# VH-VL binders against f1miw6, part 18

Target 1, 251 residues: f1miw6
Amino acid sequence: MPHFAKPLLRNIITRNLFNSIKKKQCLQYLQTLRTLQYDGFTTVYFGETDIPESLVTGEDFSDGYYMPTPTWCVVHAGGSQGWVPWKYRMFLRDELCIKQEDNLFFEFCDVVKKAYGKCAIVVKERRRQDATRPKEGKETEAQAHVPSVVNLTSVTCCPEVAKSYGHKLLTLPSPYNYLNPLDSAWSSLKWFIINNRKEFCLQSVDGVYSYQYILFSDLISKGIERINLSKWRTITTKVRRWENYYLGKLS
Short names: E, the ipSAE of ESMFold2; O, the ipSAE of OpenDDE; V2, 0.75 times the mean of E and O plus 0.25 times the DockQ between their complexes.

## First folded at step 4 (VH-VL)

Design y31 (framework fv_traxivitug; at its last look DockQ between E and O 0.01; V2 from the best seeds 0.00; counts 0 for: pae O 6.9 > 2, placed apart)
Fold by ESMFold2-Fast, scan of step 4:
Structure y31 (fold): chain C 251 residues (1-251), chain A 121 residues (1-121), chain B 107 residues (1-107)
Amino acid sequence: as target 1 above (251 residues)
Amino acid sequence: QVQLVESGGTLVQPGGSLRLSCAASGFTFSNYWMTWVRQAPGKGLEWVANIKQDGSEKYYVDSVRGRFTISRDNAKNSLFLQMNSLRPEDTAVYFCARSEYSYGYDAFDIWGQGTLVTVSS
Amino acid sequence: QSVLTQPPSVSVAPGKTARITCGGDNIGSYSVHWYQQKPGQAPILVVYYDSDRPSGIPERFSGSNSGNTATLTISRVEAGDEADYYCQVWDSSSDYVFGGGTKVTVL
C-alpha cells in the first residue's frame, strides 16, 4: 500500500472494508446459486429498468444536472430459457397513485413454477433511499422496521411467497450488477430505443417533441421482442463465465 | 461526444519506467471497466490489463504481471498504466478502450487513438 | 480458449462478398466481437455479440457464430472496407483473446 496522509487513509480503509464485505456477499451468492442449480432449480432473473421520457425524446442533459422527467418502469424476467412466458409490466413512476397489483409476485411465481418447476429467482439489491440517514449502515433503535426486500414502486418480491411455490429468492449485491444478465437485456432495450425512437415519434410540432407523440408501448414491445432466445443464451453464457472467474478468484 | 485520449508514449531504454495516461470525456467514466490494449509494429492486437469501475479489481496479461500497474482516478476521468522494468518486447502502440462490462458487455466499443511506446537502447 | 485463428488475408472484388473466419475450439459457445482497423487508426467495433451491429455501422456488415467457426461477412464491399479485421472473445481462464487479424484487400 502506498503511504498516505491520515484523512485519506481513513477514507481508503472505509472503502476497502465496504468492498471486502461486498466481495464476501458475492461469493456467498454465487455458491448458493450454484448449489441450487445443481439441485435442479431453474435460474430466473427478475427485475426492472427505468425509461425516462428524455431517453425517448432525445433531450440532452450534457451538464449532468438532474432534471425531473416522467419515467416509465418496465418489469420483466428472463434467463437461459429466454424471457419468461409472463406478460411484462410497465408503470409510470411519477404517478404515485398507481397501485401495485397485490398478487403480481404471486402470479409471477405461479407462472414460472408451471413453466420451469422450482426456480432460483435472482433480484437486484435495492439500496434504501433515506434523506434522514447521515451514513449508510448506521441506524438507530428508533428507526422503523424495514423489510428484507423493499418495494419502492412496481413490485414487492417476498421470500415467503417464493418459498410457498417451491422457489428460492436470491439477492445479487449491487457492485456486481454485471453478473445479472437482465441488465444486459435492459441495455439492449435502451440501445434499441435510442436508435429507433424517431420512427415511433410521429413528428415534432414547432420544434418540440411531446410525450403524447411517442408510442411507448409499441417501442418497448419491439425492443423486448428483439432480445430473443439466442440473445439470452449468449448473454447468460457470458455471465456464467464471469461467475466461474469470480468463484476461482474469490474462493 | 464520447472520447478517449492517450498520452505519455515516448522512447525509453530497457529497464526504464513510463506512465501512460488516458483522458475520458462525454460519458460517465465511473460506470465502465477500462482496458489497455497494445499493438506491436506490424502485429495484431494484444490485451494488456483491465480495471473494474471502482478500481477494486485489476487483471493483467501474464507477460506484464508484476511490472505494469493499471489505475484510475474517477474524479478526474482518467486511466493510467504505470510501466516498470520495460523490455524491447513492450514496444507497441498502447490503446485505451472502454468496455460496457457493467451492462454485461465485454466488447470494446470506444477506443482512443493510441500512444506509441518504443523500448530501445 | 487460448488461440483464435484467422486467415492472414482475404481478397475480394468491389461489390462482391468478403467472408472472414475466426476459428476456435467450441467458439460457438462464446460471444464474438469484430473490429475494423485502418492503417494508422484506432480499431472500430463493427459487430458485437456474434451478429449485432453498433449504431453507424452499415447493414453490409453481419456476423455468425456456430460450432468451431465464427464468420464476419461484408456484403457489397467498397474500397473503404480495406482494413485489418480482428475477432475477439472473453474467456474466464484467458481473459480477452484476439485473433491474429485478417487483411482485407479490395481489388
Scores: ipSAE 0.053, ipTM 0.594, lowest interface PAE 7.1, mean pLDDT 79
Fold by ESMFold2, look of step 5:
Structure y31 (fold): chain C 251 residues (1-251), chain A 121 residues (1-121), chain B 107 residues (1-107)
Amino acid sequence: as target 1 above (251 residues)
Amino acid sequence: QVQLVESGGTLVQPGGSLRLSCAASGFTFSNYWMTWVRQAPGKGLEWVANIKQDGSEKYYVDSVRGRFTISRDNAKNSLFLQMNSLRPEDTAVYFCARSEYSYGYDAFDIWGQGTLVTVSS
Amino acid sequence: QSVLTQPPSVSVAPGKTARITCGGDNIGSYSVHWYQQKPGQAPILVVYYDSDRPSGIPERFSGSNSGNTATLTISRVEAGDEADYYCQVWDSSSDYVFGGGTKVTVL
């Protein structure tokens, strides 16, 4: 490349190549997903969302005088057959940062095998800033842009565990998060919370954590129930139309 | 209790700059994506820009990209729009709006009353 | 390139039903939101995700979305429903798109 073109032309070429890499990753994901669907795999989207307690209470926290409220992580899964018949999990963010639940993905794989048979389990790719560091002894693995184990913030998702149940674990590329119908389900849950929290919101009192947990769990449970099979089929149909659009545009 | 109050709209010469502010109260500001929507006199609504909860992602309509900058200060519950190289077609009432962002499915549930920006000699 | 087409105006007698359309190529694959705006006021969300209502919106506001048309339906129209109504989607090529608006007049 000519030395006089280094500043601007190199920048343009680098940006275009990066976009091409991400588009290729999306196309590879979609082609793999379609192949698995044709081969009889049931597609299941496994994921998490954060629900800060302040979203539920509606409390206004000033910048200088309130302790941070806890954030709840909700873990569930669904697809065109509705929510997986698996008890969703709720964790406090603090508990989650201290300890990830190591057995949760094993249980999940067993449940979806019993419910649907072989599944294509889709999880979102974590952003680079959310990744945990590998141990020092894994220098060669640390140079990969994707760890050998695909982790949500709250759950370790091991491809070998999925394979042992006859499943296939897929990672949805990060710039195409709108191809995840579970994100639409999470948004519907959060909007349900915003519109119904008046019926479930009580004034906070010291020492009543268990009472608040019961009311919060009731609100979440009802919000999840509102996203019924019909809603799931609408959401997944819309995602499939986006997938077809990108298959046509990128290939 | 939930309120969004815009300020900073005024008369500005073409090519000038202006900074709009939106003060939020009655809710946890950092839980929400924030958005600017404008409405030219007698015209419809036009999305201008939005910003993620932590400020790490910002998106703009093509007509303002490179001229406008959206920002937020979560410690002060404030949203901002820096408008540079203003044109007569930027004349509008500017609303700030709140959403719980889900990619491709956004709605705006709380709006401010708006602030008028006029770009004229 | 996505364009949302709304009729400029609709006139409806009190107590009758107003149907406001939002046309777009394959709009049934989008989630459609609807806003009411009275003169000199900020917009108010009246329907989101095609057919859901925010708290405080009367049940006579309803929505549907399929094929190339989304529809906001206002049953038993009242004088207080006189307003401009906008549909809105997200489009990956242009981010957020509003329809041109429909002025509902109650005669």
Scores: ipSAE 0.118, ipTM 0.645, lowest interface PAE 6.5, mean pLDDT 79
Fold by OpenDDE, look of step 5:
Structure y31 (fold): chain C 251 residues (1-251), chain A 121 residues (1-121), chain B 107 residues (1-107)
Amino acid sequence: as target 1 above (251 residues)
Amino acid sequence: QVQLVESGGTLVQPGGSLRLSCAASGFTFSNYWMTWVRQAPGKGLEWVANIKQDGSEKYYVDSVRGRFTISRDNAKNSLFLQMNSLRPEDTAVYFCARSEYSYGYDAFDIWGQGTLVTVSS
Amino acid sequence: QSVLTQPPSVSVAPGKTARITCGGDNIGSYSVHWYQQKPGQAPILVVYYDSDRPSGIPERFSGSNSGNTATLTISRVEAGDEADYYCQVWDSSSDYVFGGGTKVTVL
């Protein structure tokens, strides 16, 4: 009688294996990152954050009518040197035709090359929603899966493009997203939006109707500017501490 | 207790050779980048050399490149500095130091007491 | 080579605050570490990554780094704080760089 290992044990084993693999990936990421840093690569974190309109307007849709509000996507980059001297981009997610600006990553790579020279460009691993069941197959040697392409919502990050500019593209494993200082920066931006949105509101009265306008671009711009070099240093120092912790723990 | 102890410092003539040793205890020596820092009498601190955990990477200050060799024996928890073609300007207290960061990029959290090397005719 | 500039000496009265500066081009973009060295002794790390303190270092020691100047601040200075202080950075082009050191004298 084939002892059907209780589904619970299978889940535990899969979770443990997943955890082990992800830990290994984290270690590899960190080792690679440090090697590149020693080799003179400047670390830059490239990423995006979603800003729902409700965050900007302050409309509380808690009363169960989930009206999907438009969501804006902000793309930018930063690191120990602060924000990259590159103009952040803002896209509306619901616009079907997000023309993947095929050239945005090229532009970015060129800008960072000019600004910093060789860069280690760090991007978050996109959770493949469709990660079907790990086929039980062969312990293929965890070759550092240089992701062939990392797709952000609005931007395609290609390792070959990065390489053509002398850069290295690194993927941060998904369970360790907190090792990306951009997350802290984005949190700061969102905090700024929530707390300062009223200052960016204009009121207009047209006859019988009163309108409130939010200067959204100004709000975002000021929010980004608020994250100065000192703040970036604080954020990156914290990340470095965590990196060191994991390097020590996982080595 | 975490400790580094340097030895081997002595008087040597110009052009001579000397090997310094550093014995590590109280920590997993093989997990850390190790560094030599020197201090000439009455002068400031100067980085000399560092070595990766497995010894695969070594870096030197320009003034000692080609003359000094940093090495380590992880089995013996020991760091070494082979100094050849010594010059009077190499006269200094030589400190062994551990990088606080496991990959040796930034700061030195543990230091030995140093060993004096005097190069004089 | 990134040159770190420190004042050669700082004098401070007991109980007062000493500030030791480390100047460098865009030093604010680097992580600055600080060491205390007493005569005939090895250096001791007192501040790392601009503002972090190692275990065992008193809270009187603090650091900041912005623009072209990093600063080590020693509050409520004690006689035992008399020492040489060195700032240090790591740079990919120049490796480890120390400042020239600052002698702190407690009056």
Scores: ipSAE 0.016, ipTM 0.557, lowest interface PAE 6.9, mean pLDDT 85
ESMFold2 (binder alone), look of step 5: mean pLDDT 91; pTM 0.938

Design y32 (framework fv_traxivitug)
Fold by ESMFold2-Fast, scan of step 4:
Structure y32 (fold): chain C 251 residues (1-251), chain A 121 residues (1-121), chain B 107 residues (1-107)
Amino acid sequence: as target 1 above (251 residues)
Amino acid sequence: QVQLVESGGTLVQPGGSLRLSCAASGFTFSNYWMTWVRQAPGKGLEWVANIKQDGSEKYYVDSVRGRFTISRDNAKNSLFLQMNSLRPEDTAVYFCARELYSYGYEYFDYWGQGTLVTVSS
Amino acid sequence: QSVLTQPPSVSVAPGKTARITCGGDNIGSKYVHWYQQKPGQAPILVVYDDSDRPSGIPERFSGSNSGNTATLTISRVEAGDEADYYCQVWDSSSDYVFGGGTKVTVL
């Protein structure tokens, strides 16, 4: 049985998962991905995750109205070959300091081309950022099939750039995020952080309350390193089984 | 460091109502899905309900749907379960648990000690 | 409704290995998590994502999951491991599904 969105009950159809447009998008995504794989493309999943500083320190910063929670955005990619041989990026999500790294996606495409040759680069469909949902209008099939460019918060993923390196950029449709092995990798990273943060904290000088020196880069690097080739093969094998199930179920 | 403390369990008559509370500390409560799991005396664990970080999504086991309501107050680091139209089969220890939510994971890393609800005349 | 099948009990001598199975249709395509519950206490997570351990859980606890069977293995069993053990998966039709539990008795 595939992983459906939890709101779906018997006789209740939502626009998220059981909507005919989303089913068609999922089937089209899977068929396109398999065609590319048969043509020799290496599948790499490219994405990001947010790591709140409170996850690293274990402290609750919600007390004061002048105390925002600092959040780090980690960008990486992986697949059945393990993590790609590209140095992951980490950015502070403070909106005043956020700058799109102009050439990051170009560098990524060049690195994976040199490592794997032509790649099918899979990125998540970004959820809408607006607090208010669009009113339920008549959604045309043509609008559902228009390629949507998915921009990560720190990286712009351009189909034309991917193509210039011989790659294909695919968008994994929401809500089928369970078909993305990166979600499993990110969960493993966050769990590692929670369970190992004490080993990477330097205690403050005697008498300095509520202050810690945190070796963020070491903790995060060790967490990423723990998601080794064996773990990636396990994760991608499970994704492959779900892909096979959906190809049979949705066709 | 992470602590979850349930309260509110007591003896109630069939058809009665009861509200359970869970006080969370030692983590940023608003960053986690939260869940209620119950265990009838001498029986196994049964998931009851869970709630998204911002309260926008709520899910229930079929047997309690329409009778129980899960809610949270992120400002107070508190989780609640409003139980209406109680039945004898709802008799159980009710555990509050923190959920690590990600597609393919969905497990409970920290649990409270539980609060006993007895539904009997 | 998805059902996870566990043996009701497992007896093991101190220092030996206990194996607790969790059977389910195509369970190898899901992630299996394991909880330990001692009498009168809350459950604690001992294995997650088939084979990973939380910090503080001894290395003698391990897990595997393939085909229709997941297994929790406790090597070099100690008296303090005597408890009920539950497997758990997430399923789209049933949300969170727990096994019936296995009582591990040391000797």
Scores: ipSAE 0.006, ipTM 0.434, lowest interface PAE 13.9, mean pLDDT 77

Design y33 (framework fv_traxivitug)
Fold by ESMFold2-Fast, scan of step 4:
Parts: structure tokens; sequence; C-alpha cells
Structure y33 (fold): chain C 251 residues (1-251), chain A 121 residues (1-121), chain B 107 residues (1-107)
């Protein structure tokens, strides 16, 4: 008698169905991207990464204790032509959840139009964090929970805004992070921070957020500059190999 | 204090099975791709298998595909390699290693000391 | 990329420069990583992404990668640099590919 077997099987089937849907979405994404590239669109990856303050300060978590730390969100874009000639943005995560800067994407579309002409702008698919949150009740409402009325991403990317500049906005399914060269660029940035944080982290009794912003901004700026055109070409070549792999597997 | 400690290596008869374990400490294990790399006596390094942060993707070198299974338990900070249908050519020191850039398949920055598996009759 | 070719050995005098090559078809389009392994020990990462160094690795270690050849350069070689050195790339069809290794002997 399969009293609880059917709910377990249903969960497995649902997961497998989601994987199948995502594979189809990935194939459609890749086919659309290749068509746009053939039609002369420049591919630009637009996205964000979170830099926890503990990564900059070098705090030791060897004891297994987890301490909430302010997180900085960095927004930038790049591709085979290097970083786009656009000033990257940096926000405290808490402040970002309150402020949604809709005008950033408008400005971004104008800048890349002037630099590259028509672009295929690739962004990561937005996800709810509900499934990954602890089931426990309220803690610190400002830090423990993201407001349901705001996006989990730092910038709202509107397809109509992109289209008005002659661009096409593409959404990359989240399970296929290897198709996003920004993730490799962000990893390089974080490792630059780890290797160079001692030059920028003062061990004084400062703790004011505006001062930390200046220190973090300088370190992040240096790390971004380190990821030059040659590194971007290497990163995008790796992405191209993953694209070919998935096209062969998902077709 | 980032560490990886392998265990389970021993002498096994051809056709036998063995499970290797790797205990991780000093970092958030669930944020990293993990890998097994082996080295036969007197030979070079050979990648064996890797596993995504959440266990959803697994990749294997052709020679072990269908015989070896990589798995992880993020709650216990542990990585495993189940080896079935072992062959003499599987004799090697097996290293547990961390993909260093927070889950990207690039390089291995932290390695365990290895555990020796000998497959012999 | 299915094969990375390294010379089996390199001999160098103390204080001189050792150069270890890693050959592969169009390897300049890949990110090359380098590992040092001493007898009975685990490998350690000494150069990553062609030319970057992890914290704690001396500036004497440097790398380059262009065309069909990547190179690990060890300047002002010390006796403690004697080890086996491996290059490594990631490829979508082969995943992680290691070179055959180069034994560096400091005479």
Amino acid sequence: as target 1 above (251 residues)
Amino acid sequence: QVQLVESGGTLVQPGGSLRLSCAASGFTFSNYWMTWVRQAPGKGLEWVANIKQDGSEKYYVDSVRGRFTISRDNAKNSLFLQMNSLRPEDTAVYFCARDYEYGYLDAFDIWGQGTLVTVSS
Amino acid sequence: QSVLTQPPSVSVAPGKTARITCGGDNIGSYSVHWYQQKPGQAPILVVYYDSDRPSGIPERFSGSNSGNTATLTISRVEAGDEADYYCQVWDSSSDYVFGGGTKVTVL
C-alpha cells in the first residue's frame, strides 16, 4: 500500500518536468541568441553580483558561526568587447530593496546603443527566494525577508525600453549559469578582492556605512579594471563552448 | 582553516565496490562545486568527477561513467564517491578538491591529502 | 582540447629562471591554471587564469598564455621550488584536462 509513495513520486515528477521545461527554455534562448548574432546584434550580458562585507574585511568563519553581514550589490555589463563603457553601480542590499532605479536600464540601453549599435542584452531569469529561505518565523524583517512588492534583482529590465533603442532583451534560465560570462567575471572580481583587501581595509574603529562605501568602491573598481579585454575574450570563448555543448545535448 | 579530509581508501578485489568520503571544514561547502581527481602511482593527475553546489549536475570522465557515482550531503559538509565494478586501472590516490571561484568550473584551490585505493587480485 | 603537452623534465640552477611550457591547440583561448606538487603531498594552485597568483604564492611565479603555448615562469629559482608542475584547462567536451606534468629539478 503506497500511502505516502504517491506524494513523493509526484514531487520527483514535478522536479523532472521543471528540468524539462528549463531545457526547452535554454534551447529556445540559444537559438534566439544565435539568430540575433547572425543578424548583426552585439551580445551584452547585463547583471549583478553580491559582495558580502565579510569578503572585504576577511572575517574568519572557521568556527562554523554565521553572522549576518551587509552585502553590496554591484551592477555591470560586458561581453566579447570587454566591459561596456558604462559606469558600474554599487548599492547596499538593504537600500537596493527600497530603491528600484528604473532609469538605470534606460541609461544603459542608450549607452550600449551609442557604443555598439543594436544589442542582444542578456539578463538572468528572476527567481523568488521563498524556497531557499529558512522556514522559521520573523527575525529581523529588514534583513531576514525581502519585501514581496520589490524585485530580488537590483534593476528592472523592461523589454519595451530595450526595444525602443533597437535592442532585444533575452532572459537566460537560471540553471544554466555557465552560459553567463558575468558569473566568471564576478568570480574573478571576488578573488581579486580576497588577494588585495589588505590594501584597502583599515583596521580602525570606523564602521560608518558611507566610509565603507568609499573603501569598497575603490577596491571593486580596481578589481573590475583587472578583468581586461583579453580576459573577457577568454571568458566568452568558454561560454561559447558551453553553448555548443548544450545545443548538442538539448536539440 | 579551510580543509578537506579524504577517507575510505583500501585494497579491493577487481569487480569490488568502495565508497570514498571527503569531510570539508572552514568554508561554506554548499557554495562550491566539488571534484574528485586521481593520480595513479608514478603518473599524472586525472580528473574523475565533479558535482554542482546543490547536487543537480554531475559529470564524469568516460572511463568511470556508469561505474562511479559522485554525491554530496551539504548538511554534513561531506562529498562522496561510490566506486563499483572496480578495475586494476582504477588504482590511484584519490584527491577531493574544491573549485575555487565560488562554484565555477575553473580551477582547484583547496585539495585534500588524498586516499589510496588499490585494486588488485 | 583533449591533450595538453608538457616537457617531462626541466633542470635549472639556483637563482636562474625555469620556464615550463604547456602546449595545446589554440590554448590561448582557454584559461590555464598551474599546480605545484611535491612528493607525497597534495597539489597546490600557484597560478590561475593564465597569469594571476593566489595569496601566499611568491611573485617569482608568473604565467602567460597565447596561441598554442602557455608558459609558467619561475624566476630566481630556489631549492624549495623542486616539484612536479601541472597545467590544467577546462573544456566543455572534456571538462578538466591536465597536462602530463613537468619535473623541475634544481641542481
Scores: ipSAE 0.007, ipTM 0.524, lowest interface PAE 9.4, mean pLDDT 78

Design y34 (framework fv_traxivitug)
Fold by ESMFold2-Fast, scan of step 4:
Parts: sequence; structure tokens; C-alpha cells
Structure y34 (fold): chain C 251 residues (1-251), chain A 121 residues (1-121), chain B 107 residues (1-107)
Amino acid sequence: as target 1 above (251 residues)
Amino acid sequence: QVQLVESGGTLVQPGGSLRLSCAASGFTFSNYWMTWVRQAPGKGLEWVANIKQDGSEKYYVDSVRGRFTISRDNAKNSLFLQMNSLRPEDTAVYFCARPYDYGFEDYFDYWGQGTLVTVSS
Amino acid sequence: QSVLTQPPSVSVAPGKTARITCGGDNIGSKYVHWYQQKPGQAPILVVYDDSDRPSGIPERFSGSNSGNTATLTISRVEAGDEADYYCQVWDSSSDYVFGGGTKVTVL
């Protein structure tokens, strides 16, 4: 057989197997989620979004000049009941003195248990399926961070921690990210920032980041607050229409 | 600056077909849901159809479902409305409008000037 | 079919305050948006998310929304404010829903 035919055929076979596995994982995810909802679990989507400071200041480096710009990582959760009554977190990705808080997910699980009882907590899959399971050792962890980005400020979500509070941790397969209503909420937040950033002129003066943080935090808080219960119900209703479609078509 | 420019409105006979176009500029068109809203002469605003960023989701008001088709070409920053089986009650100025917050539960921050469609014998 | 009710017209003297109501069941649980339309022109967003204003809209325009009634308030009305005003919400069963519109006449 010619060498050129073997690599091409191998790539086609591998891609088709990957797609089949992901479809099965999506169907299993949806069936598990619906079973948990039937059993009285409240669905909560937990995740994060990156907001570059350039979205806030409106800076444009299109002339080929590259400058590192601080990127803010916002961590929150929500669902059909609105944003969870948990204080959202904000981190600077490139700030080396900011350390990951090991206890954030414990606190989160306790707060949502007190607010809603048992929850089905949905997080995004890590970048690749093989990457979700460490090759060294038998430990498995899920973490909330954007696909294809290493995030040292991400909150580590442990299935065992969720279980200790009576919750179930679910991982949404990466090709089906549009089944995550939190991504729609993040889009709304970013658009609020872009259209309201000129009211919050964040001028950098000799490394005065504490002042910039306060102004930026106020802008983010207002954006989050405007994604109210009605908006969340709308977003989750649209997601549920897509879930129903896939449950009917992938079965 | 954001601009939306509609075209294609004309006089058509009942039962006829017409295609409207909307040319978008000044923003990343592929990041937005897009919407058609119409207004009959002397009447109020009525939502007609909206389309998701990638064209995968389309929604229509009941009175046009099955007759109208919304579509988009992100490479050309263009939105379309194919109108078939036109009725006299479809006579209206058709506006292209951009939903803020990507069309989930939201409002229209920019509108085109509209294009007049008249359906009469 | 419309779930939002507006008065067909409101008359106001220059320099006075105009109030335009938008009635709907439990409308206070939804975000209400307001558009101004002058004769022969496209609508322009004047208030969004109940009470926020886009850049370029005078601070004379304000909004509120509670219970079953949302209100657009135009303070110190000018002749140039004469227009039709529409309220709008998003509804999961009907997508975008507009009120019937209110013609504001400045005498």
C-alpha cells in the first residue's frame, strides 16, 4: 500500500471514532442530567470567562505593536434560578502573586446546598478527552477554564467534594459547549462591558492597579447584576430546546 | 460606526416572491444574532424573524412561518429574508435590526432605514 | 396578538414631563426596552434594560419597571421629542414582543 494512502485513511478513521465517542458522551450527559432533574436536583452551571483589559479600555494594537494586557478571569455560576447566591470571584491571570484558592469549590458546594439542596453541577470538559485523566496516577479532576487555555487561577472542581455535599458533578463534552447557558450569560456580560466601558475610563498611571481593580470590579458587578432571573430563564429555556432536539435525534 | 442598509423592497403581486438583503458594516457581523422587524403603513412594529450567529437557529412569527426564510452570509456581512407566497397583509417597511447581547432575551441597539415591500394587485 | 399595552397617544407641553406606560402581566420580572420613531425614520433605542440609556441619548430620558407597569419618562420635553414610542420585551414563547406604540405630541 502507498505511504500517502495510509496516513490519510488513518486520520479519517480516527476522526470518525472521535465523533462517535463524543456523540455517545453527549447523549449520556443529557440522559444523566434529565434523570437528576427528575430526582429533584437543581441544575447549576459553574465556569469562568476571560475579560482582557483591552475590552474595557478599547485599546487597539493592530499596528503590529504587542503589549501584554492584563486579563481578568471571572468565576461564577447560574441556572434557571438565576445567578447562584455565591460571591463571584475575579483573578488576574498574569499576576504571579495571586495563588489558587483550594477551598473555593468547597465553599461553593456548601453555598448552593444551603440555597437549593442537592445540585447537578455542570462544568466544561478539559481541552481533550485524554487530558481529563492524568497519565501519572489514577486521579481524575475537572476544572473550570476556557478550552485551549492554561489557567493557573481556575477553580479546581473535584467530584468527591461535590459528592460530600450531596451534589453530582457533570462534565459537558467539548463539542457541545452551546448546551452551556453560562456561555450565553458571559457573552451578555462582555457586550455590556464593551458598550458601557467609556463610563469607566480606566487610566493606568504608574502601576496603580488597585484603583483600576475597584473601577473594573464595579463595571463587572453591574454587568452581572443586569443578567437577572428573567434573562437566565430565557437563556436556559433556549438551551433546553436544543437539549430536547439532541435527545430526540441522537437516540 | 455600525451601519445596516436594507435593499430589495418593491411592488409584488399577491402570491409572488421577493428577497430582501441587509448589508452590515462597522462591527463583527458573525458575533451577532440578526433580526427582521416590519411595520405596516401607519401601524406598529412587529418582529418577523431572527437568526443565530452561525445560522443554526432560526425563529419566525407564526404568520410567516413556512413562507419566509431568514438566512445570512457571514463572509459577506449580509442578512437575507426570502419571502414566498406573499399576502397583502405582508405590506410593510422591513427593518434589519441588530440584537444586543447576541439575541438572548434582548433589545435592538441598531436599526437600518428599512425597505418598503408593497403586496397588491 | 400583543401582551403589552400602551396608550395610543400622550399630549405634553414643552418643558413639562411626558410619561408613557407599558402594561403587561408581571412585566416587572422582565427587562423592558424603549424605542423612539420619528415619521419616515428608523426606530432608535432610547432606554434599555428598564432604565439604562445608550450613548447620545439625553439624560431627560429615563425608565422604570415594577409590578405590571413599565414607564418611559421624558423630562423637560422639547419639540424634537415628538415621535412614536414603543416598549419591547423578550418572551420565551413569542421571542420579541412590541407594545402598540404611543404617539407623543408636543404642542
Scores: ipSAE 0.006, ipTM 0.454, lowest interface PAE 11.1, mean pLDDT 78

